# VH-VL binders against o27280: the designs that were tried, part 74

Target 1, 266 residues: o27280
Amino acid sequence: MDSMNVPEVLEIKRIVEESESVKTFIFSWDFRREVRPGQFVMVWDFRDEKPMSVSLIDPVRSEIGISIRRVGEFTDRVHGLSEGDLLGIRGPYGRGFELMGRDILLVGGGIGMAPLAALADEATARGMRVDALVAARTADELLFLDRLEAAGVNISTCTDDGSCGFKGFAHERLLTLEENHDMAAVCGPEPMMFQVMRILDERDVPAQLSLERYMKCAVGICGQCCLDDTGFRVCAEGPVFWSQELSRVREFGRYRRDPAGRRVPW

## First folded at step 3 (VH-VL)

Design p17 (framework fv_bamlanivimab)
Fold by ESMFold2-Fast, scan of step 3:
Structure p17 (fold): chain C 266 residues (1-266), chain A 121 residues (1-121), chain B 107 residues (1-107)
Amino acid sequence: as target 1 above (266 residues)
Amino acid sequence: QVQLVQSGAEVKKPGSSVKVSCKASGGTFSDYAISWVRQAPGQGLEWMGRIIPIFDTANYAQKFQGRVTITADKSTSTAYMELSSLRSEDTAVYYCARDTYDFGSGYMDVWGQGTAVTVSS
Amino acid sequence: DIQMTQSPSSLSASVGDRVTITCRASQSISDYLSWYQQKPGKAPKLLIYAASSLQSGVPSRFSGSGSGTDFTLTITSLQPEDFATYYCQQSYSTPWTFGQGTKVEIK
């Protein structure tokens, strides 16, 4: 309990540049604190603390990796760090993905491939067949393709501009694919996840979706933003939710909240 | 439309390396993967590994890990398979084949003509 | 690795015969199963992909069926050019693995 809630100051062991805007920071980790795909940690730069999904789980090397996209002041500062610099890490937190069946579909958009890359490693280690639909705006923003291929994952890509693979959105590509999966895991921009969830639901494929905005709720930071429609608390065991649970959330895929808590369209 | 043309037969000594080429014509191989499959005399087909040129990544069957290297030169639309530390058991015909990497894929629809590699002392 | 086993390993048939070849996977592979034909001294030729989809240019006498662990290739009216060795292949997980082959010989 207490050791999970106090940040450990860890040295950045290695930095991998995944794209122009994404880096993976690798740390030594004591696996007496188990980490599962879909969980996140709080990253502290000694000024601010932000939740980040775990993208690499390597008990053999005693390492975890955290992939961070540069989107604002905090992430800009973290991206300016070098190997040997220090960050505070606490966690892990949240509900991880559950694996069942013999085959799994992963649908990732942008940085959403980060937790799915860790899940792909676990699924392949369990002998599951893994199909990954990797979506981004452009080819340069497709993430973890090298790692997924090395793990034996069957990859399909789509880009909004057609620069790699299918030209279009993840849900448009999904409509052209067969429905032969025992389960799916989805992570990416909320509008993408909403469209993908609807297709999987119509095909009777159970899906788990990871919602970045609910990572803070899993540690009790934003209880109010978890309340949606008749008192349902989506954050109860987030950030990973089954698709049936998300069907109750009126805001999923439609709205986001600004810093004042106001509902704003995507 | 797409044709795969392989380099000619090789005779090698045990412990040496062989590098087989596979050139695509009538299209680019950036839109697909290239698999390498071998067949020993009188035996069946054995998959060695593949490369997806757009990702600049290759993966290998564990049996060949550390001995096989598959590369691609996108400018010449040519894939290569290099097998090192050759043994007599590596005597086989080596095929390259176009392999799709999308879901429901992994079938090889266009094959090279094959390259006979003989390992003898 | 997923093991693929074909049955029979060889068979003798006459022109006009219906030929059935089976392929069994050591674990479920859904429909990620392809069939290839190989003639002596030639590269394999794709016949069927996704268990039942006929490759463009392949005669309609060839058909595939099955899902999970049990798959079948059928040739409804054997022609002289069909005497060859047939292989199944799974693409469910790497490494891709092939069956041992079924040789179809003239009676």
Scores: ipSAE 0.005, ipTM 0.433, lowest interface PAE 13.5, mean pLDDT 83

Design p18 (framework fv_bamlanivimab)
Fold by ESMFold2-Fast, scan of step 3:
Structure p18 (fold): chain C 266 residues (1-266), chain A 121 residues (1-121), chain B 107 residues (1-107)
Amino acid sequence: as target 1 above (266 residues)
Amino acid sequence: QVQLVQSGAEVKKPGSSVKVSCKASGGTFSDYAISWVRQAPGQGLEWMGRIIPIFDTANYAQKFQGRVTITADKSTSTAYMELSSLRSEDTAVYYCARSPYDFGSGYMDVWGQGTAVTVSS
Amino acid sequence: DIQMTQSPSSLSASVGDRVTITCRASQSISDYLSWYQQKPGKAPKLLIYAASSLQSGVPSRFSGSGSGTDFTLTITSLQPEDFATYYCQQSYSTPWTFGQGTKVEIK
């Protein structure tokens, strides 16, 4: 048994309010237990345990941050906590992002910007040029814009309603941008990721995509572990995948599985 | 039509500070980045830094080594550039200019009229 | 910093002439290049962005081309109002940098 499988009780050192529905919880972290962008931890409130992506990795301050969107009972309870309160953390788990080349494009939708914010920090620290396309339904749901700007990231925004930046969807904005990148990283709603992947594939830009819905498979919580036509085991290899690995998966971006194992449209 | 209107000319002593204003009118201030670009007499253009008013931070050219500060007041649609520890080499016309903040869009489509700053001993 | 070098530093031309100005970057900047026109005592005016996109309201006699390290601004039939200094600018990485300028003078 390694220490990653035992929850460690950590004190909430600082809380950052990112939006009305998103908070980042910051903890002191011992970096002998390495964590990289794209990995997740299990957050335990002493009643339920849920997977959450790591959104801040700061070895200089010896801190990690975990960004949580309010979507249900567990996240409502966690949002009610204060600095000094305790949470159980175990991990990290999963395959993180790989960086290569000089230039990277990040495409994030909503809370999907959380793991990409951590990746942006690592990419800029490595001297890479970072372009970020940040997408949301409305301006109020755009996340981490101030953090990305402070890091020297080149930002483009789009909102469904046109309240900030391009009016439309991430893939529609991407079609108007002709820049080539050595690689891309994409995280957000699965239909958005599918459309973005197709454009990047046509441009011959290798992309990594984070399938957050499969994070719990990595810790033994079953459900949707196999992708459709290939029998590919997401729980053994995810949540981050190269676009070439997803090219033959008919379900990606179109279908999910219900509890009975039936295909249902997104 | 969108206009950027800058404050008037300044004559300053070495070691002092200057703060130049840039007020947007006729268009949306918060959807754009505001850059500051200077031009010494008979010389070319030099980018100093920018602010995106919807963010809390600004980016600067390292050459100015912590002596430039760019701020924005969203309520008055006004951007400011403050340059401290002035030297005679800082004598220049200072321009504000707007750009979209989208990546690939670092072009400056609307410029202020310029503010002449003269540093003399 | 990325250095931008223009050629020539100055040129003399007559109304109706085709004028070409070249801009060279010290490293690849993809298509993150803009061209500006500046007249004495005036602020610069954007002509071209993204290497080849014509700014709204700019006459079609102006065009841009190139990618990577080598870029060209072309004026196909020079008009009296075109006598000015022209600057290229990269926005690939900060600090954004300009070429030294090319002065287009009447013959």
Scores: ipSAE 0.024, ipTM 0.556, lowest interface PAE 7.0, mean pLDDT 85

Design p19 (framework fv_bamlanivimab)
Fold by ESMFold2-Fast, scan of step 3:
Structure p19 (fold): chain C 266 residues (1-266), chain A 121 residues (1-121), chain B 107 residues (1-107)
Amino acid sequence: as target 1 above (266 residues)
Amino acid sequence: QVQLVQSGAEVKKPGSSVKVSCKASGGTFSDYAISWVRQAPGQGLEWMGRIIPIFDTANYAQKFQGRVTITADKSTSTAYMELSSLRSEDTAVYYCARSTYSFGSGYMDVWGQGTAVTVSS
Amino acid sequence: DIQMTQSPSSLSASVGDRVTITCRASQSISDYLSWYQQKPGKAPKLLIYAASSLQSGVPSRFSGSGSGTDFTLTITSLQPEDFATYYCQQSYSTPWTFGQGTKVEIK
């Protein structure tokens, strides 16, 4: 039996309030199970199991962090927990981000900054220059700004309503930023990621994008996590994809599918 | 089916400018990129540049030394290519073409009929 | 700029022949390679995109293969309407560049 496929019951060591709707839950971790930025774990509250991206990887303190936004019944229950309470964790799963070159651009929207915060830590530790564009609807939904600043990241912000930084969408802000990056990593709402990908393709910047919506394939049915044009399976081939792969996917950024398989516009 | 319809043939003198139009008919304009490709008599295809109307951004091939300007009017679904400081070697058929919705793949699936531009004294 | 080189520059063939055209990129372009057909006095027509994907409405006798730097267009059982010039095009990096063309003419 592979121990990675059996949930370990772990004590919540610390909780960090990232915003009114987002908390990071920190656990002691045995790094014999390697964890990389861009990978996810299954979080089990003894009723339901949900995939969550790893947002903190700290081998020095032997800790991982998992950032969770309050959006429904499962996440409401988890947000009600306190330090010392227990959760089941299994994994990690999926492909992590690859780092190459000297300079990296991170583009994150909302909770999509969570896996990118872990990536920023690794990139900075490798001596890379890191620029981050942090996007949200409003200023109070911008995440990880203090953590990114502490890591030495060059931060740009934008909000739809103009309450912090550039007033407008991530892709509009990106057009005003310098073009000189060896690679980019992008995570956020699919319409944002699609627009950002198009600009990065135009600049000839290779990008990796994280498609988190299909992470439920980790519960054992990967064949249901296919993209329309390519047949990619998120749990087997993702959730991180190169922009060259995603540029051929007609559904990316245009529509999603409901449980019945019907197209639903973004 | 969407079609791209270009303006008519032009005869120009060296040193002048030409502006060619490309109008989308039967479909939306803002959902794709528009490229301009030229072909000199008996020669191959040469990409000049493209515009992405939703971003108001255009990119050009370096060999035109800033002589080309590509613009788009989203309200009329029309793209324009203006080439200035015309030389005899600019004599060519000029095509507009669109890429698919995921245009990072860069293939051009719909082409205009072409506009012949002749530069002579 | 990425240089695209086609081989051969021209070939003579008969109806029913298998025709192979090769395209080489000066650097890796993954599968960002398209093939176009152009008949005299007409605009180019897309045949293949993403190196191997057949465009809707294009006959199945056309196929593409390859990745990285070396790509091939194959026409099985050549038909009279296939006598034309064929171009490869990379869209991996701007400026987008075309091969010099391969003219397929009647033997």
Scores: ipSAE 0.006, ipTM 0.404, lowest interface PAE 15.9, mean pLDDT 82

Design p2 (framework fv_bamlanivimab)
Fold by ESMFold2-Fast, scan of step 3:
Structure p2 (fold): chain C 266 residues (1-266), chain A 121 residues (1-121), chain B 107 residues (1-107)
Amino acid sequence: as target 1 above (266 residues)
Amino acid sequence: QVQLVQSGAEVKKPGSSVKVSCKASGGTFSDYAISWVRQAPGQGLEWMGRIIPIFDKANYAQKFQGRVTITADKSTSTAYMELSSLRSEDTAVYYCARSTYDFGSGYMDVWGQGTAVTVSS
Amino acid sequence: DIQMTQSPSSLSASVGDRVTITCRASQSISDYLSWYQQKPGKAPKLLIYAASSLQSGVPSRFSGSGSGTDFTLTITSLQPEDFATYYCQQSYSTPWTFGQGTKVEIK
């Protein structure tokens, strides 16, 4: 039942191998139930459930995709599944990304490119100019490059080992790019997101960051134990946050943003 | 306690179809998945497919795709396995078995008594 | 499909013996392994699930161990009623697959 938000058992329609460690699982979806980039679903393998970001939203084909990196017992089990197998899906949950302006920047690290790939599809469909900075440890861990290129996205890559594009971290590459954007969306390891957020704040670019660890809180699993210093209930409003919201949590005493997203002193 | 009771033995000609029933009693039918497993004479166990009645969803082993159909009638607490285009190598005992589909499931804890299906010319 | 291989295919043992049966998966299945006992003319009976969890009503002389690809069923102090065929089964991925079976016979 919709009102009960119970898991719906769906057949895996197609599996795309994105890398050695990442697969995208594609399901038929009834788009009378809206899903937006940045939202997640709970994936149930009939043993455990875990939150996973939606990486493909295709109303034309009536499909959604969920990209999963193999990092533990649950994800290892799901990676063993084949087309035709069943998974339980419930959701979507959480606050999705908001698009604003004409020019946007996406900064993704590893599996963090998954929700950003869905956002890129929506942004390009709306006629926006999209620049993507795709970061990974090695070239074979860069995700969605072909999909982004096919969508008309301007791609910059960086790898820790220099095997593709700029040798270094996402924030180091971003420092060499002096382009203004109307907004940015960022998803990846938290240290990367923090450094990227600081650079974007200096450039007066409003940023939205997806904090995967708050997906659990968004479904009410740990809401009461997840409070910040401002009295702001971060865990109830995730996983996507504007940079000004995160500056209250992580960077006490920082500038506030005006309604246009511009930095204003405290 | 839940028991699974299967329909009786069948003798079929090559090219025909067989439909075996599996009736659950003593529990909540909709709380369980029902698998079908066959065993040819002197051979091991072979999983054919599974249905989760509450969601009306079934999976099949690729070997049986196009020939096997597994269905469930929640009102009578009965699962069915229909196998078409029968060959002599389909001669086997066919078992139904239940498992839970919640967290930690995937094992078959209650089994039917088996239905012998003989395909001969 | 995930292939399950048991070793040995058959063994002869005496009452009171310690019996060990191994099961190997062609890929990692974590702990999604069950063990079943089957006596002639009867349906299989679940002994162990989740690699090491003893099913209710099964004697404590049965134990399971292992994870990933290599699994073991152990019967300490074999009893007359334990002469049967034993099967491992993976539920990690569909289609669910069984080992070929290990027949435990009287020596």
Scores: ipSAE 0.000, ipTM 0.393, lowest interface PAE 18.3, mean pLDDT 82

Design p20 (framework fv_bamlanivimab)
Fold by ESMFold2-Fast, scan of step 3:
Structure p20 (fold): chain C 266 residues (1-266), chain A 121 residues (1-121), chain B 107 residues (1-107)
Amino acid sequence: as target 1 above (266 residues)
Amino acid sequence: QVQLVQSGAEVKKPGSSVKVSCKASGGTFSDYAISWVRQAPGQGLEWMGRIIPIFDTANYAQKFQGRVTITADKSTSTAYMELSSLRSEDTAVYYCARSTYRFGSGYMDVWGQGTAVTVSS
Amino acid sequence: DIQMTQSPSSLSASVGDRVTITCRASQSISDYLSWYQQKPGKAPKLLIYAASSLQSGVPSRFSGSGSGTDFTLTITSLQPEDFATYYCQQSYSTPWTFGQGTKVEIK
């Protein structure tokens, strides 16, 4: 099934408060238009539109969920909405995660657990063994732990401040975990993803990483999502990339660009 | 019904390189990982590496890193293994083999016929 | 690397015999173990995957068992076409590794 290019106005069926700063908005969805973990939709509040990863895919209930972190004007407005209110949804867009093997490691940081929660559901439905490393700065920012547990996922947690689980960063915790995975999927802050990728490369575990920071470009018409050395457009060819594709990108994990196009370290 | 057909035997001098091809027919190429496995005369099987063609992603056994390159041409459903800086101990039969990588991966259900590579002065 | 050790390295048997070949991994590999048959001058053929699952088209006299570190391939009633070399292979961690092989010879 191809992507829709016109926003469909959908009623908010249910809102789940995931944390003080994150809500999941649930909509009825027609699954003749297939959506896969790792893909995103454009969310339109009738004034502005922003890309958001799909965090719940439930064809049995005919529902999708979109998890949104409150970080600015658009997301503040959306967080102010109630069940029964309307949002425009366009998509899905982008390349989703590919599942391979019998054993998968998920490494998520903060809101990066949102697309990985949808992937965990699909992987467990396919009979895969799923291990998840859920990382955040503090315990209050760990997301989807109850949902992952309900799905049968083996969970490890990591917080920078030690308020829950391992005290330290995701890559430090990863060094203490088993290396016996057929693949990994990683989503979170880019510096975290870079460190995790290095460890997985050393373990010869093929990894897919989601580069969500570039999804603010218009889908299919904008070259600003282009990665420096490879020429990939994140909107068109991502946001999910294999680790080997990213190993040739000098920009990944090291710098970003400001509005003037200058390189700024992470 | 899926079959893998490899290129013919090669005789090479020490220090040269060899490039072996493996063409898939009767099935979809991009849905599989393609591994390369070698066997020296009278010896067992040794895994060299694999490629997942749909993502242009290759992984190698550390013993071969720096000397081996595995590539795939999706338009012709052909995988390649190039081994450089050849030594006499690289004399072997080289096999390509496919595995599924979406469910129950890691076993090789279809094998090429093998390509004999002889390294001699 | 995970080391795979087969026992015995060779055996002599007669048609109709029950043959067992064992394979030991240097660390736990769960059920990520496959068995292959190879005849002289030919490519290996998959017999068993996931330690105990019989590959389509393989005769039911072949069976696999085991988990963790110790695995067995059994041929219940050896046939003339079964004289070959057999290899176990782990796919738990890269690099994938094979046992040294077990040659099943006619007595």
Scores: ipSAE 0.000, ipTM 0.406, lowest interface PAE 15.9, mean pLDDT 83

